# VH-VL binders against o60147: the designs that were tried, part 13

Target 1, 175 residues: o60147
Amino acid sequence: MLEKNKYLYIFRHIQTNQVLLSQGNVLKKTALFQLPYPLQKPVAPNGMRPAKLRKDHWVPLLKVEFPNESMFQSVFMQLLNYRKYRSVQPLTSDLLKLPIPVRRRKIMRQEVPNTIADLADILNKEKFPENSVRLQLSDKSDSEYADWPPSVQIDSEEIKLSRGFREKTTVDEAR

## First folded at step 7 (VH-VL; framework fv_lerdelimumab)

Design s41
Fold by ESMFold2-Fast, scan of step 7:
Structure s41 (fold): chain C 175 residues (1-175), chain A 118 residues (1-118), chain B 109 residues (1-109)
Amino acid sequence: as target 1 above (175 residues)
Amino acid sequence: EVQLVESGGGVVQPGRSLRLSCAASGFTFSYYGMHWVRQAPGKGLEWVAVISYDGSNKYYADSVKGRFTISRDNSKNTLYLQMDSLRAEDTAVYYCAKGEWEYYFDYWGQGTLVTVSS
Amino acid sequence: SSELTQDPAVSVALGQTVRITCQGDSLRSYYASWYQQKPGQAPVLVIYDENNRPSGIPDRFSGSSSGNTASLTITGAQAEDEADYYCNSRDSSGNDLYVFGGGTKLTVL
């Protein structure tokens, strides 16, 4: 029994904690267009360069399995919208007073807790059946960034991801 | 093509008020912070004020704080500067400028001249 | 309170290289941006985030910075480059969030 596009894969950068969303278990270089947030404009070129897609620098954060493609599409689109709204948020005066590299690091570090909180918020607003959404994390403590609804089942099993992501290959960012 | 068109400048007496407008087109106005920058005759550029993309945060130069009010109407793609208690030293060309992630100005309007004269 | 200092004028011979400098403590923490202004015209962004060019800006324009100093370099100056040049940076020392240099008038001989 095969249903396409019922899985959401989320990756984090090991140094910056920047987050990338993927509809498949392979992280594509086009996902870099999701970066950076909120310091670069949605369309490059602007001279600021995101991290190069080195597969050994990105690790799985979590995998979400939905009961069907319709629910996946709804949640995935809402999560992209949440990320977009965050990218256009006004910066606080405290952040504006920080040197640019320090400010960027602080904003990027928040992407993991922000993404998890956004996902939980979306799932809490929807009326999904009990234990219908399966969540697999690489680090279970990350689940503590949010309160999860009864529709979510947290699994301790390893995330099933493509091995290509362990290559020591540097890919220039396409802008 | 990005366009910013200022209007509302003119000659005004000290102590009076004037409102400037900036009509924006060619980009998603509601996504970006907007600035006012002025230039006195024969002088350099001076930053005046900034407003966030949604209008919730506003910051002013010390020289105008308490006298000028920046605002925007995202439904009309328009930026405003309400100038109260005008002084001779406020005489300048006022530029509307688009902020890029709030740390440089990628597009500027042609400017509107405000002359405060007794 | 933080200032950006520029020399008021500089000259360069046609086809030669000129460097315009901007100096201030804010440059230790924030990138500089540079603006070209011709008489009666609005400023035009020529360099942002230290050494990035907007689309349409010739590659003879480049930027650099070290410590509290930022520089705009024009390699092979053309007659059309004659203008006033302003540096800009963020300021964290007070309520003024942005500070401009006093401007440098470039004359192409």
Scores: ipSAE 0.005, ipTM 0.482, lowest interface PAE 13.5, mean pLDDT 78

Design s42
Fold by ESMFold2-Fast, scan of step 7:
Structure s42 (fold): chain C 175 residues (1-175), chain A 118 residues (1-118), chain B 109 residues (1-109)
Amino acid sequence: as target 1 above (175 residues)
Amino acid sequence: EVQLVESGGGVVQPGRSLRLSCAASGFTFSYYGMHWVRQAPGKGLEWVAVISYDGSNKYYADSVKGRFTISRDNSKNTLYLQMDSLRAEDTAVYYCAKGEWEYYFDYWGQGTLVTVSS
Amino acid sequence: SSELTQDPAVSVALGQTVRITCQGDSLRSYYASWYQQKPGQAPVLVIYGENNRPSGIPDRFSGSSSGNTASLTITGAQAEDEADYYCNSWDSSGNDLYVFGGGTKLTVL
């Protein structure tokens, strides 16, 4: 049987709070095209888009397991498109009052709560079966950025990844 | 009052290039995302491209991706559409449209006609 | 790619009520906006966000939404309402982010 991907991994930049979506547990350089502020340097002083993928600068934010590849593809595409939508909306007056570097840092800091809210909104609009979507977070408090539909089961286990963001085997304690 | 004025349309041969401009007035141009929407003769409306308030993000309809480039100059309150590798199917009136919250276009220009013909 | 379907033509008698419909999967998630276009003129926004009217649009224009269908209603149609009407919606499911209906030609008899 040929299996297709049904997992979505979301990563956070430790300095800028920018978010990257991945179809696997290891980030690829092509994921950098998701970032709104492209720069040609590896890591910009003001926390703008990194030109080089530094794996040590990206940590897992959350992992989502879908019932099948079709549901994964639908949510993944919609989440990318929600990010496009946010990037072309009107600027609010409070943001316009800020200098460009400060404004961009403030926008970037909101990517984590915005991405979590967008994920929840997409899942609320999709009529998935009860408890069919499994959500794992690196920090469980991040689940508080949104109200989750009955289709989502938040896992008690936090994400544990090895060097290079590969999943680690968990060992249960002896009884 | 909000006004959008397109220019740059004309008759052009297939494979050539043309640049459209849209002059905006009556609102804070640099606050808003801007769109190009086209309409072929006797046909309906088709969304073409959008650009963010600061020009950092640009998105295109599949029919024009790789051939058209949207840009803006906020110091001149002007939106542009660079059209390369033009095809007969690109023949249309091109409208400049102002984007707004909730996915709609609140103001439109008068349009500029682009005819791609041998 | 998602499509919005409109009937190509509809007629209404002067002073009567007409409803123009728009149908598509994106309408289950996003409200339609409606545009009036007269021959040789640019489109004009008449309804957005289900049932909001821009400044200057007569109160005889209203919108409604149910399931995968959005409707534009003109109560007490006037001669100047004769035009093409287009619905539009955001489509998060594909690469074409904004989708228009094929348009409905309204004739006021």
Scores: ipSAE 0.228, ipTM 0.713, lowest interface PAE 4.1, mean pLDDT 83

Design s43
Fold by ESMFold2-Fast, scan of step 7:
Structure s43 (fold): chain C 175 residues (1-175), chain A 118 residues (1-118), chain B 109 residues (1-109)
Amino acid sequence: as target 1 above (175 residues)
Amino acid sequence: EVQLVESGGGVVQPGRSLRLSCAASGFTFSYYGMHWVRQAPGKGLEWVAVISYDGSNKYYADSVKGRFTISRDNSKNTLYLQMDSLRAEDTAVYYCAKGEWEYYFDYWGQGTLVTVSS
Amino acid sequence: SSELTQDPAVSVALGQTVRITCQGDSLRSYYASWYQQKPGQAPVLVIYGENNRPSGIPDRFSGSSSGNTASLTITGAQAEDEADYYCNSYDSSGNDLYVFGGGTKLTVL
């Protein structure tokens, strides 16, 4: 029983608050390519990446159900574009005054509110039918980072953080 | 009805300056990033610059960086491109385009011709 | 040359299907947008987000993507489809954030 992919799974890092997007409920290690790279060192040869995906470090942030695969693909690609565009923005003078570790923590912590704001921005620009997009969060208060269009319905039930989007769901690469 | 109207193009000598304007209507101008895209006579499209919705962030193509300045006045619904140290290779039709952080340009102006010639 | 490669010209007979292709590394991460340009006119967005059509664009236009390649397909080409077609993608790897293909001139026979 295969169905068109119409779900977007968004994960956050338990310590850094960094965000990764996934087309499936199991986060694959290739999702690490979404994380920004310093433009001064744009070349990171495959296999020499400093980080590997740790299955217990990424937990669900939110799940979005779209009415069809075309709308899902459009929104998913736009979110990836927003993420890369943000990585190119200059740092504010206030951030530049901070020690590098403190600055990195502040930037990373903003990924959750930024991702939610970006999602809402995209959904406000796209003309979706009323109540056609279903949003389920791990913490409903995160929905307050944005104003949602009439096309969005927020689920009253929260996602269980420690178990992913399903009971016993892992964030490791499937084999 | 979304409308973008460019103005300010003309013939200018190398090394001089020119200022382009783009008057926007039919949408909430202050909500969207704006772009300049150019096209040399008989050639393809080349992205020039982008400015964020609030004017705080600006990015330029390598070919114009340090010479061109993008700006906007949200109270007047107007986008600007200040072009300094003009070169023959800057000769092109300059389009104002409505875009966003996304990868597409949904509305374009009709363009204004800039000819850099002695 | 741009980072997105297009064939400079393609021809199609009236009523037949034509496919215009665009190749580049940025297309592995981002869907192409496609623009139609007729002589003396501004570009018009015809496809974005792989296969979405703006209001007013005929159903005969569609998009697809695979690996580093994006394609614009016109099914049942009409005389008014004769134009230059440009692909575009986002690319944050350098300072040129928006990259256009060189353009493909479509001739409808």
Scores: ipSAE 0.000, ipTM 0.468, lowest interface PAE 16.0, mean pLDDT 79

Design s44
Fold by ESMFold2-Fast, scan of step 7:
Structure s44 (fold): chain C 175 residues (1-175), chain A 118 residues (1-118), chain B 109 residues (1-109)
Amino acid sequence: as target 1 above (175 residues)
Amino acid sequence: EVQLVESGGGVVQPGRSLRLSCAASGFTFSYYGMHWVRQAPGKGLEWVAVISYDGSNKYYADSVKGRFTISRDNSKNTLYLQMDSLRAEDTAVYYCAKGEWEYYFDYWGQGTLVTVSS
Amino acid sequence: SSELTQDPAVSVALGQTVRITCQGDSLRSYYASWYQQKPGQAPVLVIYGENNRPSGIPDRFSGSSSGNTASLTITGAQAEDEADYYCNSRDSYGNDLYVFGGGTKLTVL
């Protein structure tokens, strides 16, 4: 919010490693729509998506600063779509042999390395100027999940969050 | 031998609903994402919708979003497309297609014709 | 919102080489897959991931990509290759996750 639409914040769940993307330094309730749903039935509501956003369960994974809003929008949309593409791929051979609950936990734990790899892939395909994109990681070792292009500067500076701002949004806003 | 067999097509009036089915055999249906792709008479192919292996994720083309619902029953090896609020421009042969690694469609059904006309 | 552009028609003499092209911004980022469709029939995958052939597809079919262009080449065209050919790619820039080219009708003379 404070920086308008040129900063991307990525959060991870402290236990599951599920990932949520945000266009600002606050997580909005609508971010929950990034999480998968079970098949829709009147008596079987979403069991995969949390009922409420518990901000104390989500910590910053990384922050990306883009030179302008156009570059931010391109990367943000592509990153959301990469997640959609991943979600409809076939099961890998190592997942095929696992019981469903174990399989789901393993898939969730892969979201952090997958998101970092996806971000790097998108940035490698874009033709951004050298050192124009600033990447801040909460854990610097997470940068090792990918090879980064010359456009990216990796910074070890702490990620600052707004603690006081909470936006009450419509549940359907993300549609 | 992989086989996909669509059914449920027919003539329907604008504003009405129709449900398509796709019966799959010859592969482990529950491991793969499944797609619907359509083709209007004399026109090209248009991607319509996709569903993940377990049904937890569903995505739609903008032209059908809010009107069509993709679903699957892995116990019956069957894919579905519920089409509501049908329009004349939805007239097409609807193909069931199997997704594969690297984002291509390796097998297709024979298609079922949907004609939206009064 | 991305489009893939194909020429609507192309002709080739029996036994000669033909190249069908597909052009669009998504091809700068993603490989195309190619589908053959004969009248009244379902599409058949002939090339995926730039230049991979499914089992049963003749080796005269090959794929290539450069910049924003993907190409399907048929070396030594046969009569049975007469069909419509469609390219397909991901579109990570829009809400429609997959985009098809408009199709190219190949006539074997």
Scores: ipSAE 0.735, ipTM 0.897, lowest interface PAE 0.9, mean pLDDT 85

Design s45
Fold by ESMFold2-Fast, scan of step 7:
Formats: C-alpha cells, structure tokens, sequence
Structure s45 (fold): chain C 175 residues (1-175), chain A 118 residues (1-118), chain B 109 residues (1-109)
C-alpha cells in the first residue's frame, strides 16, 4: 500500500556542517548520495573522514511540514536538484587560492545557509496557500539566512537536539 | 538515451575564428555543468573549458584563456565554444562532455574536427 | 598545474588480469575517473570515484587508489578491451581545473 509522507527532515553534521535531507526522522546510508563530494577524498582536522554515515554525528537542522505528499515530493525533488547544481559548478577564484583542507571546510560550512536559502527560493517560486508550510528549526537564527514567503509559518518552539526528531514520550516527559 | 552532437568543425587559417555547437538530448540539460575536451591527432585528451549549469561560472585551460569563450543556451539545450585567434596547436577533435559531480565526464559526443592550417 | 603519469603501453594475454596505473599529486585529494577510447570513437567512462562502474560497464573493470596513485584493473581481459585508457582527476594547483593522464594503450594478445 502507498504510504503518504508530509514531513521533510533536514540534518546537519556536527563537525563539517554538511546537510542531509530525509523523508523519515532517521537517516539511511543512501542519504550520503546527496553530498556534493561523494567521490572526493574528504579531509577533517584530525584526519577522520566526515563523509561516512555515523548517525550520532548528525543532528536536526529543521523539520518542514507540508499540507500533502504532492507538495512534499515537489519541494524535496527540487532541493535535491539544487544540491546537484552546486556540485557541478566550478569553484570561485577565492576558493581555489585556499589550501584544499581549508577550502573543503569552508565549502562544507556553507551547506546550512545554502540549504536554507534553497528551500526559501523553492517556496517563493511555488504556489502554496498562505501559512500552509510549517518550519520548526533547532536554532531559529538559521531562518535569517533567507526571506520567507507568506506560505511559510515558523514554529515558535525550537527542536531539542537531545531528542533529535523523536516525538515526546511519557518517559521523556517524566525525566 | 543521452546524446551529445557536436557541429561547426572545419578547416580554418591561423588567426581566424570558428564557433562550435553541441546539441544535447536525453537529460535535463539545465541541471548539469558542461565541458569541452579536445584531442590533437594521435595525442591524448586535454580539458579545454567548463560552464556551470546556469551559465554564470566559466573556467578555461591556460592554453586557451583569453581566446576561447564557452557559453550555453538552456532554452535550446545547446552548448557553444567560440574560438578566436586560432593557432596550429589548436588542431584537434573537440568533444562536448557532460559533467557529473564536478569531477568526471559521464557522457561524450562523437567529436568535431578542427584543423588550423595555412 | 599537476600532472598525471601513465605508462604509454601495456599488454595482457586473453583471460589474464592487467593493472593500468596513474600517478600524480592531485590523486592525494581527488579520486580518478577512467575512460576507454577505441580508434575513431569518443571516450567512454568505465570507472569513476574509487571503484564505481556506470551501468553497462562489465564487472571485470575495477578501480583502486592509494596515496598519489590510482589503478584500473581488468580481471579476465577480453579482446574488446583493447583500447587506449585515460585517467582524469580534478586539479586545484593552477588554472587548469581538470588534468588527464597521457593515456595507456592496452593490447590484448
């Protein structure tokens, strides 16, 4: 049977600031295909490779609720396309002057502002009803990376990083 | 089926200009960076130029910088290479190639021969 | 700019294994991609990244990389594998953003 999804879960890497998109509240290994450097040898300050999926290294960035699965799929596909656009663009002269490890860190750190800007751009181009798309961020200041259309409602409550995208339980409420 | 079809090659005298075209089909052209790669007769492959998906960023091999101009028309699914001030060492088969992940060329055209001779 | 070095020629007997190597400083930072070119034809991508095959490429083709070296291995070479093989990598050392190796002519005996 066809399952309906209306949530987009966006994760951020705690060290590299790389972003992964997910249709579920947990990441699958196949999400790594979204990264702009899947075939480039990654560099990290301590020599560890940041490109391998370790679920404990990925935290919530934002959660997007759509009114229906059709709108969700449209926006999700467009975000994946925007990420692919970035991976095929030549590097700027400023970036080419930097040592490779510094350059990669700088590029990776731009994924959060870039993803938020891309999401806003897509939502500004699409015809969505007023207040039909709900955003919940882990850090509300990240919403300042873009100008949002009237279709977007930003939740006043931030996502608690300690819980990831887990729903509240009786046990969590008793703690 | 992905297809890239080059045209515009021919014989030209040194110092003259020539414009190459590459007609793309079978994929969403506006999503991908595009490249020109050349091969002199009996020699190896040499990267020439790249253009980003939207045409806003362009880079050139040092050997052609200032003489060649890469461009694209996403409404026509067409890539171009304007070659000015041609030299004998520009004689080569010119291939249109689709970029993938900014790191490799997944599809190539059949090539078009440019011969620069007096 | 950085250079990629390949041996100009290599031979292998039908059904045997051959390794074609590519060496250069850019390979410390980027994975190589490999292209097969037969006379009068356009290059064809056979391996990208460390060891990924495009759909339609036989499983006898594999790739590996270590340090500044990348290798293309053909396990059980067939007559139709006779061709020129080029490695390519991204380059960040100068204005040239991509660099090709000089090519290796594979002869299947």
Amino acid sequence: as target 1 above (175 residues)
Amino acid sequence: EVQLVESGGGVVQPGRSLRLSCAASGFTFSYYGMHWVRQAPGKGLEWVAVISYDGSNKYYADSVKGRFTISRDNSKNTLYLQMDSLRAEDTAVYYCAKGEWEYYFDYWGQGTLVTVSS
Amino acid sequence: SSELTQDPAVSVALGQTVRITCQGDSLRSYYASWYQQKPGQAPVLVIYGENNRPSGIPDRFSGSSSGNTASLTITGAQAEDEADYYCNSRDSSGDDLYVFGGGTKLTVL
Scores: ipSAE 0.006, ipTM 0.499, lowest interface PAE 11.7, mean pLDDT 80

Design s46
Fold by ESMFold2-Fast, scan of step 7:
Structure s46 (fold): chain C 175 residues (1-175), chain A 118 residues (1-118), chain B 109 residues (1-109)
Amino acid sequence: as target 1 above (175 residues)
Amino acid sequence: EVQLVESGGGVVQPGRSLRLSCAASGFTFSYYGMHWVRQAPGKGLEWVAVISYDGSNKYYADSVKGRFTISRDNSKNTLYLQMDSLRAEDTAVYYCAKGEWEYYFDYWGQGTLVTVSS
Amino acid sequence: SSELTQDPAVSVALGQTVRITCQGDSLRSYYASWYQQKPGQAPVLVIYGENNRPSGIPDRFSGSSSGNTASLTITGAQAEDEADYYCNSRDSSGNHLYVFGGGTKLTVL
């Protein structure tokens, strides 16, 4: 069935808390280009290659259902751009005082709250209809990283984790 | 005081390469994202590329993606733009610009002229 | 890609008030920054984050925003304000990260 995609899937790394955005419920290796720091060391800042995708290391963070593909595409592209903008902002002096590995861990840990805040900011700026956007989180406490507009309905049921990546419970290709 | 000084501009033929440099002083260079912005003769400003504080993230305007490479050397307080496969429409003054909190450019260099002509 | 549109030229009498406008969909979401450029010189930041002035910028410069429009106002224009003015914002459309307006040439009569 050729239904237009209206779902945004967001994954987090179980160890680093780095975040990946996906148009489908299965992560593609190209999503790793979203990461500022490779998951494996040593880190090569110039000309970094993405780490090999280990599906068992990524778990669902949240799923967003939009009323149509147009709204999905708009929000998805804006979220990718927000990540790019964040990556080129100046450092604070407290981060610079830290050794490089500790600094990178602290920056990576912030990706979950930052992504949640960015999503909420985009949805607050867009004038979507009341209760038209449905959020389903793996941990509902993550919704507390932001104030949500009236357009958002947070699902009372959390996403159940199935021992890491969802490949075994999902269709192999996103539509 | 903050200073940005570009160099490396000149006259080159289409299809050739040129490397621009921007020497930074008066601020902690390694804290900030850095940008290249260009201006064709008699035309407006066009954003070209940005690089993160540590060089790990780089983004380009579509018009230069795949042809230009931004880089930096934080030990030398220097920003670079490697320009390959130059075209006549790349003719412009190239400015080095410092990024600041909340997505604006607080300081600009004097610019260096690149002329691509056959 | 989204565009920021500016009128190409505007004139103001010495000592009077002028408003330069910038329009685009990105301005519904993001504040504009404004740059002054005199012939043969690099651009200079005059306003950022809606209505903040960098050190050294005269208080006659102010900014405002409403809907898809950002405005730069110069109250009591001086001869040295004659320049090109560019707005800049983040691009909401996804291809470019930053977009500049086409520029407005201000003539002080």
Scores: ipSAE 0.558, ipTM 0.824, lowest interface PAE 1.7, mean pLDDT 85

Design s47
Fold by ESMFold2-Fast, scan of step 7:
Structure s47 (fold): chain C 175 residues (1-175), chain A 118 residues (1-118), chain B 109 residues (1-109)
Amino acid sequence: as target 1 above (175 residues)
Amino acid sequence: EVQLVESGGGVVQPGRSLRLSCAASGFTFSYYGMHWVRQAPGKGLEWVAVISYDGSNKYYADSVKGRFTISRDNSKNTLYLQMDSLRAEDTAVYYCAKGEWEYYFDYWGQGTLVTVSS
Amino acid sequence: SSELTQDPAVSVALGQTVRITCQGDSLRSYYASWYQQKPGQAPVLVIYGENNRPSGIPDRFSGSSSGNTASLTITGAQAEDEADYYCNSRDSSGNPLYVFGGGTKLTVL
């Protein structure tokens, strides 16, 4: 039973840099509905999406701990709305001048900095207590994509990609 | 197999209203923007309207702005065009077309004829 | 207010190369897409995003873009290529507004 949901888990695709949001530390197939592009092909002639989720192709990007479930839900829904908004906006003229494969690669590569910037923007608009929101990143330099409000505390310890979002075990410490 | 099937066309008097429907199948309808494009008898193609994948954003050709309303029901995989204050110049075959996020029309329905005459 | 201009008609001999052109200021910023329409039928996408072909479109169809002009080239025209061809692009305003060219009737002699 998952009794509390005050954690947001953010994953990144190892090749495309596309981002998926999750309420749990493991991705579900329904998360694919967050993506406007085919995962294995940058262009699909009939616009069909891939049918399968390859969990091993997604790695941790960021974990966010909120003070309570209400604040988590507010931020999570706003973040999903920011992503939807970006996907329906007209492309800039500079992007439209690029060949389709290059254009899609450039757009997908920006999902990591865009998601981090969107998260910071939402947190800056919300009034949370000092140091009440805890961020843990797999790469601390990704925090530089945004300016964070006083409510945010960035953990000094990075997420170890070999462990994913898994907690430490006695086996890990015995090494 | 992608299919788009338009319906609702017919003969209507000037100043009246008509609602067109487009039933979509063979793709995830809620993922894509959708368009209406029309063609008057013996004339060229004219873009009419577009709606975003979630229905939150809509744009219209100047010739129909204020008179036509595009909408969609993602639970029914159906696109609509509500046409009010119809004019003789609105006489055309109306095509439903699937958009890509890059704004080209990869699949088209067979069209439905709307004739505005007295 | 941006318009796309096409010549109304063009002819080509069987097996020869023909180029259909589309001109407009929006083409400086946006790629054109091209549609083939045969009598009594719905349009069919033949080229998008400069020079990409949908699945099922013969490789004799190609696209190019330079400045304010986009071109559709058919190399080795066949009898079944006889049709109306329309270019389409975004309006120069940057909004998702779309404009079609007037169409070019291709006759294969």
Scores: ipSAE 0.007, ipTM 0.493, lowest interface PAE 10.7, mean pLDDT 81

Design s48
Fold by ESMFold2-Fast, scan of step 7:
Structure s48 (fold): chain C 175 residues (1-175), chain A 118 residues (1-118), chain B 109 residues (1-109)
Amino acid sequence: as target 1 above (175 residues)
Amino acid sequence: EVQLVESGGGVVQPGRSLRLSCAASGFTFSYYGMHWVRQAPGKGLEWVAVISYDGSNKYYADSVKGRFTISRDNSKNTLYLQMDSLRAEDTAVYYCAKGEWEYYFDYWGQGTLVTVSS
Amino acid sequence: SSELTQDPAVSVALGQTVRITCQGDSLRSYYASWYQQKPGQAPVLVIYGENNRPSGIPDRFSGSSSGNTASLTITGAQAEDEADYYCNSRDSSGNDYYVFGGGTKLTVL
């Protein structure tokens, strides 16, 4: 059994509020495949997604500790599937009324509440042991986007890092 | 290898119904949205319908809305298109196409011909 | 509803470079995908995103985009490239969820 992959690191873009999921505390370039890339043109800050991975533009949103790697993989795959599912849905009439740049910003800003709600939905369905999943948020108010099952324990201490889960590219501040 | 095989096409009279099937293999069918795209003889491609990975969301081109119903059976890796109230302008080769997460069609079937004539 | 405009026909001499263009407002928001269709065959994806080729597509095919225009370029056209080429984009407004261009028939002389 490998213990190292029991953590899910969730990042948000400082300007667009788009979300990336990572199995490690440092984002890999391949994480961009989670965004509906390459069809959408990247126009930061109001584009559908950033053009390239700049680690200084992604900050911690949420860290999830699972009881084991098997549960981590199950939840991680389901969360990716939720995000893929959302990416193929047609736009609502309310969104279609908005100018394209405003529409894109609204869609991108919803990635944080959507990801948190999706995570809670998955955890509620799985019925994990009580207090077996630990959440640590950068902003505890983000936990209010969902109702959490008894399996979830929200850490009282917020993540205080301002440059991802690492202070610099060569310094691992989160360890 | 990814394969999509359409069936169910044929000659039908206006106002009648026809059901198309698309058998999928070589990928995890339940993970992907699926599309129907048609092409009238000698004409261009026209998108017809899409269904989400779990079948909960369905969307149609205006030309077929209210007459066609897209569905899927993930246990059988099969996509369907129920075509009701057929019109002469529905005459086309109907392609089953796999949607990719980035909004393009990475794999297509060979198509099945539907001819609506008296 | 969104429209993608393509010229109906274009010709290129064997070994020369040809550019097929696609124009429409949806291309300001989304990259085009390009499909090659030979007589009696299903369409084949040749370019997606700005300039990505699926496995098996020759490197003579490339894509580019600027503003409301997307282009498919074939550098050193071969006889087997003679086909109809369609662009496709997602419509973020109007009645069609996905929209295809009218197609361009490429003749290799």
Scores: ipSAE 0.006, ipTM 0.508, lowest interface PAE 11.3, mean pLDDT 80

